# Miniprotein binders against Probable L-asparaginase (ansA): the designs that were tried, part 41

Target 1, 322 residues: Probable L-asparaginase (ansA), of Deinococcus radiodurans (q9rrx9)
Amino acid sequence: MPASLPRLALIHTGGTIASRPSPDGRGLTPQTPPALPGLEGVQVSEHQPFNLPSPHVTPAHMQQLAHLIEQLAGGHDAVVVTHGTDTLEETAFFLHLCLPAGLPVVLTGSMRHAEEVSWDGPGNLLDAAQVALCPQTAGRGPLVVFGGDIFDARTVTKVHTSAVDAFGGYPGPIGRIDRTAAGPQVHYFARPEPRPTFRPVTLERRVEILYAYAGWQGEGYAGALERADGLVIAALGTGNLPPELLPLIAATDKPVVLATRTHAGPILPVYGYAGGGATLVEAGAIPASFLNAHKARLLLLVLLNLGASREDIRRVFTQGVF
Short names: E, the ipSAE of ESMFold2; O, the ipSAE of OpenDDE; V2, 0.75 times the mean of E and O plus 0.25 times the DockQ between their complexes.

## First folded at step 23 (miniprotein)

Design U2 (from R1 with Q77K M88Q; at its last look DockQ between E and O 0.81; V2 from the best seeds 0.80)
Fold by OpenDDE base, look of step 23:
Structure U2 (fold): chain B 322 residues (1-322), chain A 101 residues (1-101)
Amino acid sequence: as target 1 above (322 residues)
Amino acid sequence: SDETLERLIEKARRLIWEAFFLIYEALELLDKGDPQTAIKMLQEALDTAQDALQDAERAISEAEELGNPELVREAKKLIEYAEWLVDQAQELLEEARQRLE
């Protein structure tokens, strides 16, 4: 029997990769999705659940996307998602939390639009497809492919607002794709890691992020705590805050997750001054480890919607159960 | 009683999270190359998730009988996640068993 062609689902969600100058002169807007460049020997199905600039993408859209991917999984060998770059890392991480690790899912986008010189969309899209269809990609969960670099959904972050190499993070890419005359070459620097998956039915719980700064005295904390079911604080350095936050965190039974506004590195609860990470954790704050604030928010959101106890939430974050 | 129903829902929730963490621990054991211990843990996870599912199914039935739509919704969420964990545990059991063959 002729070997059945690999089956790729291409899901378009909008973003710069689909953007062109608006006919009304208002600037770039998502329009026609990009075509997949010549990928020989692959059956491609195309889907477009929505067409949004990535700043308009919500957790509800991410959940819709997750459900679509699940529906397509039985009929496809891999999935590529085109997405706007601004929240791509959040969507990738949400999918990482909610989709089985065995399904190859690769997210990509572009920093340039189709009418610009050296449009990066086609190259990224082809890279994403070839990575997704690579046997070594299986078991790694959702990945981000950009500029030939392959990123883990947990660690990837947008590191530049305008450069074509807009994605990075610590420790950086976990793999690389290059094309030679012999074909695509995919290399991974890390092994797949075991992880459980989450299945939130609803996302009605509310999680807000607060951003720490020099001289912050807890402004906005009370209102956020009143409205939200949980909080993430983008704290200073290894998870330190001004002293005013210590009694506020101690006084609540709601989960408060400590992330960092620093670009790289973990939360380390070692400082014992008032508002130091050690005092905050003693007061009940939950360290986010290496997760940035917006990813920690998504994890907390998922856990709250699954009815996790405060202790379960703490265990998930501290043990890295994701 | 409503109280009994709430207790049943809470029990189901606890069992779900117990099953979840058992699955996680089993995954780590599989990664470490100990499929035998993983199988035992996955079996426990499966049994626990099935117990949770049964409790949640009873809860939904009771909630419907009592006419409590809020508890019906909560029980439905628990059912879906319990089913998800059952499926995961089963799939992992199959994988783990294949590694022993």
Scores: ipSAE 0.799, ipTM 0.914, lowest interface PAE 0.6, mean pLDDT 94
Fold by ESMFold2, look of step 23:
Structure U2 (fold): chain B 322 residues (1-322), chain A 101 residues (1-101)
Amino acid sequence: as target 1 above (322 residues)
Amino acid sequence: SDETLERLIEKARRLIWEAFFLIYEALELLDKGDPQTAIKMLQEALDTAQDALQDAERAISEAEELGNPELVREAKKLIEYAEWLVDQAQELLEEARQRLE
């Protein structure tokens, strides 16, 4: 018997891939979603829950997107999401936390708009669709596809403001797609890993980020702590802070998560001087593992909205339960 | 009365997170090819999540009698997540039993 055609849901959210120079000359604005080039033998449905530049996307939008994807899961084999690139990695990580791993979900965008010579929108969109429909993609959770590279949502980050190959992160892509005369070829370099699913009902809790720098004496800490239910600090190196932060963290009942301002690498709390990572963890700080500050913020936000205790939050971060 | 209700909500929250970690440990066991141990953990997770659900349902009844809408909202959130964990544990139990045959 003939097989049913695969069903792909395209969800457009905006970004440069949907943008044109505005009619009033004010620069690029999201306007129309891109067309999916040349994908025969696939039934495509299109959805647009919002049309935003990615700096306007919030965790509430990410939750709205997660709900839409769950509604579509029963009728589709895969989902592709187009998204602006500035916060794409945060939406990808939120979906990774909040969606079951079974349905392929691939996010992409573009660095160039449709009126530019050699714009990258159509290629990224076709690659994303072909990766999403590849049988080996099942069970991996949400992925980011950009420039032919396939990235894990936990580690992917935008590493260049303007280059077409703007996405990277440590350790780098987990797979690759190449288009050949024989068709698309998808190769994965890593196996899927088991992961939990988090299901916050609301996102009303607040998490703020503070950024460490040479000579920081804790400016802004008290105000951020008062406004927020938890803090993330983009700390120095392997998770070190100036000595003034140690007593502040020791006095705090709210969770304080240490990420690093360094491009790559985990928090390693091994230094014993005042403000060294070992002293901060002893005082109650939680190492973010390998998550950058804004992904650590999303995880902490989700955990707080699920009523996780400080001990449970520490366990999730330090044991990599995400 | 309010103190007793807060303790009931805290107990339900504790049970939810206990069930969450049991499910995650079971996922790791399934990935490592030990469905028999995973089944035992998933049954414990299911029982724990069902206990959390019962405690949260009792909390709603008491919060309504006391007229505390904030605690009603908290208990409703716990019910939703506990129900999700029950469903997850049941689905994974079915999967684990199929692997065992």
Scores: ipSAE 0.784, ipTM 0.915, lowest interface PAE 1.1, mean pLDDT 91
ESMFold2 (binder alone), look of step 23: mean pLDDT 87; pTM 0.865

Design U3 (from J3 with I16L M67L; at its last look DockQ between E and O 0.71; V2 from the best seeds 0.74)
Fold by OpenDDE base, look of step 23:
Parts: C-alpha cells; structure tokens; sequence
Structure U3 (fold): chain B 322 residues (1-322), chain A 80 residues (1-80)
C-alpha cells in the first residue's frame, strides 16, 4: 500500500508572523496568517482557534490550544503552532506540561512581519514543519523552532526584543535544522527525557509573580499573598532576597516558589544571611531549580489546580518531575 | 474525603514518575510493579472522586490510569 502521506496540523494563533500594518494606522496587528511554504508529499490542515497578540494569550488560551491539539492528534502525525514571540515560551511550556510527551508539537513565530525586508516567518514555519515531521522529534514533547535552532520548552526563553534570533537560554538549543540540496537535515544534541504529564481541568487557582530588586522591602507581597493561592518570586542571584522577606515567607502556609531574575543558572539555597536562599528554604520557600519565574508560575498554577499539597509541589520542583 | 482523593492522585503520579525513571534506566521489571501499583492507586482515586462528585480530579485520575496502562504495555514489550 502506498505509504500514507504525512499529515500536519497547522494551528495559527496570531502574533507578528500574522501581523501587518493596521488599516487604521495604529500599528501592527495580527491579521491573515501566513501560508506554509510548500512541502511535497505532506497533507496540511489549517486551524485558527484565536488570533491574538501574544501579550493577550492567557493560561485559558493555552488550555484551549492544548485541547485542540489533543483533538487533532488522532488524525495527524505532527502539529505546528504559530504564535507571537512575547509569550511563546510560556505557551510552549504549558503544552509541555499538559500534552503527551510523544506527540510532535513545534511552536514558532517571527520577529519580522510579512511586509518587512527578509521576513523570517516563512523560513521559521518551514523549519518548524520539517522538524515536527522528523521521526527523531517524536518523544521530545513540545519544542520551539526559531532561526533554525530547536529549543526545549523547559529552557527556551526570549533573549532579544528585536533581533531575528530572538530565542535562546541556557544551555541553548537542543538541536538544529538546516536545508541542503538533499533536503532538510535535523540533528539533536540531547535525548528525550521521561516525564509525567498534567491534566488540569480548571485553571481557577491564582499565582502571581513578584520581582526582587535592590532595596525591595516586600512591597506588594502582602497584597499578592492575600489574592493568590501561590507566589513566585524572581529573586536575586541563586535565590536571595532582602532580609525583610524572610519573616514574610516564614509566616505563610501558601507555596512560595523562589526563581531567579538572573538570566541563567539554578536556585542554590546556600547563603545563610537573613534573606539568603538557605534561610528562605528553611522558612518554607520552594526552589524553582532552572525554571524562570514565568515558567515556574505555570507549573505552580497547574499543580495547585490539581490539588497538590505544598509538599507535593516542593517534590515536583526539587526533583524536576516535569 | 478530598484529602484521601488528593493523596491517591499524587501517590499515583509519583509512582508513574518513578516507573518512568526505571524504564529509562533499563529496569522494566521493577517498572511494571510500580506501574501496576500506580494503576491500582489511580483507579482507587477514580472511585473516591466518583463518590465525592469531583469531576475535575476524576479526569486527571483517568488520565493517570491511561498513562499507566500505556506504560505497562511498553514495559511488557521490552521484556519480550
């Protein structure tokens, strides 16, 4: 029997890749999504659950997207999602948490719009499709493809506001795609890792992020703690805070996750001064390891909506069970 | 109780994780035991959730059951 043509679901969500100057002169807005550059021997279905600038994407939209991908999974071999770049790493990470690990899902976007010189959209979209359909992509879960680099959803972050190579992070890409006359060449530098997945039905629980800075005395902490079911703090360096935060963290039974505002590296609770990471963890704070604050927020959000105890949350974060 | 339900769900979850780690390490035999325990625990969670009328946690417990079953099949195939 002739091998059935590979089936790709292309899901458009908006972003710069779909953006053009607005007729009203207000600037760039998401409009018509780009066409996928022709792939020979691939059947493509197109979907558009919403058309949003990525700053308007919420966890509820991410959940809607996850459900759509699950619905499409039985009839497709791979999924590509076009997304705005500002929150693309958050959507990718949410999908990483909530989708089966074996499902090939690749997120991409563009830094330039269709009317700019050297529009990066078509190239990224083609790369994403070819990566998604690559047999070696299976089992890796949701990935981000940008500028020919393949990124893990856990570690990828937007590192530049305007450059075409806007994505990076530590340790960097886990793979690369290049095109030659012989066709696409996909290479991975890492192996798939086993992980459980989460299935929150509702996202009613609230998680807020606080950002640490020199001279911070805990402003906004009390209000955030009152409103939220959990907190993430983008802390200094390896997870250190001003001394005023120590008694505040010690006084709550709500989960407080320590992430870092530093671009790369883990939380390391080694400092013993008041507000040092060791004192904060002793007071009950949960180290986020290598997760940045906004990804730690999404994990905490998912865990809280699944009824995880503070101890379960601590175990998930500290053991890297995601 | 809600507490019992949550305990069962998260016990099943961590058992699944441990089993996945064992599979990755090439110990499918031990993984099968843990997966069976995870499956049983998740089924207990479904029963508890049904009794409590908690549809949100029922869905996740069902998800854990499905995952446990899939991994059991994979683990068994590795022993063959």
Amino acid sequence: as target 1 above (322 residues)
Amino acid sequence: SDETLRRLIWEAFFLLYEALELLDKGDPQTAIKMLQEALDTAQDAISEAEELGNPELIEYAEWLVDLAQELLEEARQRLE
Scores: ipSAE 0.753, ipTM 0.910, lowest interface PAE 0.7, mean pLDDT 94
Fold by ESMFold2, look of step 23:
Structure U3 (fold): chain B 322 residues (1-322), chain A 80 residues (1-80)
Amino acid sequence: as target 1 above (322 residues)
Amino acid sequence: SDETLRRLIWEAFFLLYEALELLDKGDPQTAIKMLQEALDTAQDAISEAEELGNPELIEYAEWLVDLAQELLEEARQRLE
């Protein structure tokens, strides 16, 4: 009886996992979705809302994907999404914020393409499907599976440009899938935690990111502030900026969120010199907690589209209500 | 007012999040009290959004009402 079999929705969006050398010789382009390796006893439906390299993916594409997943929820037990690796972590986090709970959603991709003899696509895809169908996965929100590691969408990030083990993050994976002679084994290191859901109708608000560096005097800040409804700054270390930024941040009521340009670790606003993180927070800046700049941007974008005040935004970020 | 609508939405949101945590930690009795307050607050937000004609925040307020009702049912079943 086919109604008794698990039902998996496989959603392709592009990326290296779908790519081959282009006919004109100019490099890799997304073309053909990957085949799911031998997953017996599972009913698979396939969908392709778009076929893009991940640098072309926008929040509008992420919302389109979230809508498709919601449409599929009534007819499926799990969802797997194939996605290019450069923005995969952003799509995963957007889905974490905006999908209602219950349905397992697992994202994956590959670092190599199908014409390479040691390509990682089939293993990542099979692992993602098996994790998505694992009963222990329920209630954990969207996950990223890559190289056998299982990552929470809030913490996962691409940490290497070309290595097959390209994904990591702070504090690291929340689980593992390994294959044994008896089949796949999925282990989680913690139980699921409840998380809020955000449901913006539109994504018309604008959030821009500025990147701090040695000698930055605030170039680009005024223009970004004028164009945007809120800013994220990838700040130095634990959330410090050159002194010229302090009066600029103090002068606006628009939300300014401090993330770090450091690849890992939280904002710790403890320095009291002009532009030190303590002074910036006193002036109204909002520490991004553990979120990197581009995830902080997505959270701020969602909150602005739901009418959150600067005080509500600060509470969400600092109390980790995401 | 628009400020009142936004305040009601986010008050209901935070109450619901706190109630979710209470249910997860096995305290459905405290969660029920908080969920009832969240439901009342989200219903007030719907009324305010209708007066202002804000269709986006009406939709979110309605979702918050539905969630509060679902969690109330779950919490009451856990006490039985």
Scores: ipSAE 0.748, ipTM 0.917, lowest interface PAE 1.1, mean pLDDT 91
ESMFold2 (binder alone), look of step 23: mean pLDDT 85; pTM 0.818

Design U4 (from J3 with Y60W; at its last look DockQ between E and O 0.86; V2 from the best seeds 0.79)
Fold by OpenDDE base, look of step 23:
Structure U4 (fold): chain B 322 residues (1-322), chain A 80 residues (1-80)
Amino acid sequence: as target 1 above (322 residues)
Amino acid sequence: SDETLRRLIWEAFFLIYEALELLDKGDPQTAIKMLQEALDTAQDAISEAEELGNPELIEWAEWLVDMAQELLEEARQRLE
């Protein structure tokens, strides 16, 4: 029997890749999604569950997207998602947490819109599709492809607001795609890692992020703690805070996760001064390891909606069970 | 009870995690034992969730069952 053509689901969600100047002159808005260029011998289905600028994407939208991908999984070999770049790493990470293993999912977008010189959308979209359909992509979970670089959903972050190479993070890309006359060349620098996945039904629990700064005395903490079911703090360096936060963290039974506002590196609870990471962890704070604050928030959100105890949450974060 | 249900669910989850680590380390035999325990525990969780009428935790427990079953099949294939 002739080998059945590979089947790709292309899901458009909006973003700059779909954006054009608004007819009303108010600026760029998501409009018509891009066409997939130059892909031959592939059956493509197109979907558009919503058309949003990525700042308007919520965890509920991410869950809707996850459900759509699951529905498409039985009839497709791979999935590409076009997304706005501002929250793309959050959507990718949510999908990483919640999608079943096995189906290749690649997220991409663009920094330029279709009417700009050297629009990066078509290239990113083709790269994403070719990566998604590459056999070596299987088992790696949701990936981000941008500028020919392939990124892990756990570590990828937007590192520049305007450059075409807007994505990075530590340790950086886990692979690369290049095109030659012989076709696409995909190379990975890392192996797939086994992980469990999560299946939250609702996302009603609330997690807020606080951002630490020099001279912060805990402003906003009390209100956030009152409203939220859990907190993430983007802390200083390896997870240090001003001394005023120590008694506040000690006084709550709600999960408080310590992430870092620093661009790279883990939480290391080694400092013993008041508000130092060691004192905060002793007081009950949960170190986020290498997860940045917004990804730690998504993990905490998922865990809370699955009825995880504070100790279960601690175990997940500290053992890297994601 | 809700507490029992939560205990069962998260016990099953962590058993699956530990089994995955064992599979990655090349110990499918021990992983199979843990996955079987996880499967049994998750099934108990489904029963408890049904009794309590908690549809959200039923779906989560069913997911754990599916994951444990898939991994059991994979682990068994590695022993063949």
Scores: ipSAE 0.774, ipTM 0.919, lowest interface PAE 0.7, mean pLDDT 94
Fold by ESMFold2, look of step 23:
Structure U4 (fold): chain B 322 residues (1-322), chain A 80 residues (1-80)
Amino acid sequence: as target 1 above (322 residues)
Amino acid sequence: SDETLRRLIWEAFFLIYEALELLDKGDPQTAIKMLQEALDTAQDAISEAEELGNPELIEWAEWLVDMAQELLEEARQRLE
């Protein structure tokens, strides 16, 4: 008897890949999802839980998407999600934190829309589907596929506003897909890293991000602290701040996580001057490891909604339990 | 108490993480011991959450029970 065909769930959420110039002349708006170019021998189901430009996506939308993926898992071998590129990396990381590890989930989008010459939507979508169905993808958690590169959800980030090769991160892609005469070729440069996952019921807690700059004296800190259950600071370099932040952090009872405003690289708390990262960690700040500020915010949000103590939060971030 | 529930569920979570590290290092015997402790701790967390009427953490505790059980089966297969 013929084996059943692979079953792919294609979930559309919006973004440039679904967008065209607006009929009213007001610019680019999401309209219709793209068609999956020729993928022979695969049963495809299509779903659209929402249709948004990615700046409109919230953690509640990410949780809605996670629930849909869980519902589809029993009937599918893989999932592809199309998503706008401005927050794609945040959705990917949320899914990494909150989905079981077994079902391949690949997110992608495009930098160009369907009316542009050489638009990248069809290639990215086909690559994402082929990566999602590749046996080597099993056990890796959610991935981002863009421009033929395969990225880990923990490290991927958008590093250019307009270039077609807009995605990068530290240390970079974990794999590659190329199309050859013999078919698609998927290669991974890293092994799967299984991790326990989280299951928040609500996402009601609030985490705010503050951005460090030369001459910052802590403006906005008190107000953010009043509104939020935890803070993330996009700090300077390897996790350094102007000296005025040291006593503020030392007096703070809520979690304060140090990420970097630098485009890439981990927090390394090695400086001992006032506001140097070593002094901030001694005062209670939590290094974000290699997570950028907005991914650190999502992790902290999840941990706070699961009742993590400050000590538990520190352990998750510093030991990389994500 | 609420404090006891949070302690139990986070302990179970970290035990599972440590067991995953042990499986990766090729020590399934120690991983089995930690996973059994994680399973027992997560089941205690479910009981505490039910007594307190805390439905939000019950789901995660059940998630951790399922994960610990699957990993126990995997670890025991590796042993023989």
Scores: ipSAE 0.771, ipTM 0.923, lowest interface PAE 1.1, mean pLDDT 91
ESMFold2 (binder alone), look of step 23: mean pLDDT 85; pTM 0.812

Design U5 (from R4 with L57F; at its last look DockQ between E and O 0.77; V2 from the best seeds 0.76)
Fold by OpenDDE base, look of step 23:
Parts: sequence; structure tokens; C-alpha cells
Structure U5 (fold): chain B 322 residues (1-322), chain A 80 residues (1-80)
Amino acid sequence: as target 1 above (322 residues)
Amino acid sequence: SDETLRRLIWEAFFLIYEALELLDKGDPQTAIKMLQEALDTAQDAISEAEELGNPKFIEYAEWLVDMAQELLEEARQRLE
């Protein structure tokens, strides 16, 4: 039987890649999604569950997207998602947590719109499609492809507001795609890692993020703790806080996750002064390891909606069960 | 009880996780035992969730069952 053509689902969600100047002169808005360029011998289906600037994307939208991808999985070999860049790493990470490991999913976008010189959308979109259809992509979970770099959903972050190479993070890309006359060349620097996935039915639980700064005395903590089911704190360095936060963290039974506002590196609870990471963990805080605050928030959100105890949450974060 | 249900779900989840780690380490035989336990535990969770009338947790427990079954099949294939 002739080998059936590869089947790609292209899901558009909005973002700069779909944006153009608004007719009303108010600036760029998501409009018509881009066409997939230069891909031959592939059957493409197109979907658009919503058309949003990425700052308007919520966990509920991410869940809707996850459900759509699951619905498409039986009829497709790979999925590409176009997304706005501002929250793309959050959507990618949510999908990483919630999708079965078997279906290749690649997220991409652009930093330029279609009317700009050197629009990066078509190149990123083609790269994403070719990565998604590459056999070596299977089992890696949702990936981000941008500027020819392939990123893990756990570690990728937006590192520049305006540059075309806007994505990075520590340790950096796990692969690269380049196009030659012979076709696409995909290379990976890491192996797929086995992981369980999560299946939250609802996202009703609330998680808020607080951001630490010099001289912070816990402003906003009480209100956040009252409203939320859990907290993430983007802490200083390896997970240190001003001394005023220590008694506040000690006094709650709600999960408080310590992430870092620092661009790279883990939470390390080694400092023993008041508000130092060791004292905070002793008081019951949960170290986020290498997850940044907004990804730690998504994990905590998922876990809370699955009825995880504080101890279960601690175990997931500390063992890296994601 | 809701507490029992949550316990069963998370026990099953962590058993699956541990089994995945064992599979990655090249011990499919031990992984199979853990996955079978996970499967049984997840099935118990379904029963508990049904008794409690909690459809949300039924769906998650069913997902755990599916995941355990898929991994069991993979683990068995590695022994062949």
C-alpha cells in the first residue's frame, strides 16, 4: 500500500504571527493566520479554537487547546500550534503536563508581523512543522521551535522582548533544525525523558504569584493567601526572602512554592538566616527546583485541581515528577 | 471517602512514576509489578469515585488506568 502521507494538524491561536495593523489605527491585532509555507507531501488540517493575543490566554484556554489536540491525535501524526510569544512558554508547559507523551506537539510564533521586513513567521512555522514530523521528535512532549532552535517546554523562556531570537533559557535548546538543499536536518542534544502526565478536569483552584524585591516586607502576601489555594513566590537567588516572610510562611497550611526571580539555576535551601531558603523550607515552603515562577504556578494549579495534598505537591516538585 | 479516593489516585500516580523510572533504568520486570499495583489501585479509585458520585475523579482515575495499561504493554514487550 502506498505509504500514507504524513498528517499534520495546524492549530492557530492568534499572536503576532497572525497579527497585522488594525484598520482603526490602534496597533497590531491578531487577524488572519499564516499559511504553512513550502511543505510538500503532507496532509494539513487547519484549526482555530480561538484568536487571542497571548496575554489574553488563560489556563482554561490551554486546557481547551489540550482537549483539541487530544481529539486530533487519532487522525494526525503531529501537531503544530501557532501562539503569541508572551505566554507561549506557559502554554507549552501546560501541554507538557497534560498531554500524553506519544503525540508530537510543537509550538511556535513570531516576533515580526507579516507586513514587516524579514517576517520570521513563515520560517518558524516551517521549522515547527518539519520538527513535528521528524521521527526523532516522538516521545519528547510538547516542544517550542523558534529561530531554528528546539526547546524543551520545561526550560524554555522568553528572554528578549523584541529580538527575533526571543526564546532561550537554561540550559538552552535541546535541538536544532536547519534546512539544506537535501532537506531539513534535525539534531537533538538530549534524550526523551519518561514522565507521567496529569489530567485535571477542572481548573477551579487559584494560584497566585508574588515577586520578591529588596525591602519587601510581605506586602500583598496576606491578601493573596486569603484568595488563593496556593502561592508561588519568585524569591531572591536560590530561594531567599526578607525575614518578614518566614513567620508568614510558617503560619499557613496552604502550599507555598519557592521559585526564583533569577534567570537561571535551581532553588537551593542552604541559607539559615531568617528568610533564608533553609529556614523557609523548614517552615514548610516547597522548592520549585529549576521551574520559573509562572511554570511552577501552572504545576501547582494542576496538582491542586487533582486533589494533591501538600505532601504530594512537595513530592512532585522535589522529585521532578513532571 | 474523599480522602481515600485522593490517596488511591496519588498512590497509583506515584507507582506509575516509579515504574517509569525503573523502565528507564532497564528493569521492566520490577516495573511490571509496580504497574500492576498501580492499575489495581487506580481501579479501586474508580470504584471509590463512583461510590462517592465524583465524576471528575472518575475521569482522572480512568486516565491512570489507561496509562498503567499502556505502560504494562510496553514493559511486557521489552521482556520479549
Scores: ipSAE 0.801, ipTM 0.928, lowest interface PAE 0.6, mean pLDDT 94
Fold by ESMFold2, look of step 23:
Structure U5 (fold): chain B 322 residues (1-322), chain A 80 residues (1-80)
Amino acid sequence: as target 1 above (322 residues)
Amino acid sequence: SDETLRRLIWEAFFLIYEALELLDKGDPQTAIKMLQEALDTAQDAISEAEELGNPKFIEYAEWLVDMAQELLEEARQRLE
């Protein structure tokens, strides 16, 4: 007679939300996962596949997490993942690429720990759970919830090192959660879009990132390209490089993806001077669309592990097939 | 050949993506045609991967078959 309660899987992976100052004053140390504050009428299962500061998280950990989420999908209505904030956006994007749509997955963390006066962990965790269980979240890919904002995994990024309001990105959040007397109120500003799912069996391919700067003559390029199956360059502005890079890009069949070192905006390959984005694309470079360098690296890594040709890779990036 | 296998895999992948777009636009009849082609192409990829003895690509091609079949069922339900 009584309907079953909603089932939420809470997956902890570490980070500041799971840390407190060490006894010897040396800094934050990993400890117990945070408790989910009062969430009446929900069955919560808890899981901890690893407990790491986010700089220690690798794509292999992200794949391990994806596998756990797939295992939990048959028994749960939603998933919340707690994660350290330095690489949270990379894990979110990896899950976006590799998990099918349908089961809500929401990632969050905190900028402050439990002993700070204005702790943000419990609020972010409760918001994430409420967003994950909201019916309007169904059919969306993995989301990041932070400070009441709901972000798309493709665009969310950490934009401040220490502010509580540390997450943003271009073009911005896709929704909001607010508290009311009747409970949480979730609003989305955009509809879900169709997206492919990628399922790499292995992650053995290698993708390196190079960072462009004024006066760069290609130092490190040859070595990186030799070690890697593909390369991402965080280029200048709309996707421009110093002129020395043009013949280097023209000389390889390996994929070279152009992202920007600029904080916001897509690659727009419109400049025709030597090293201008139009010349680089003509030479074979692949514009990253709106993905920043580390998200472009993850996409390229996945595509290479799935045997994509250079033309397939170009199609995925330029047609936004992600 | 390995080249043939990779071509079949990515052909099936892009057909599935195009079908997802058609379902989102409310055109399940066209999506069904794309998904049937994707399913046939992914099944050919399984055969090619088995001939080459590549278990990783067998697993991926089988996943593409499963995806196409799930979406076919969804598309047919929407048409009814």
Scores: ipSAE 0.716, ipTM 0.908, lowest interface PAE 1.2, mean pLDDT 90
ESMFold2 (binder alone), look of step 23: mean pLDDT 86; pTM 0.830

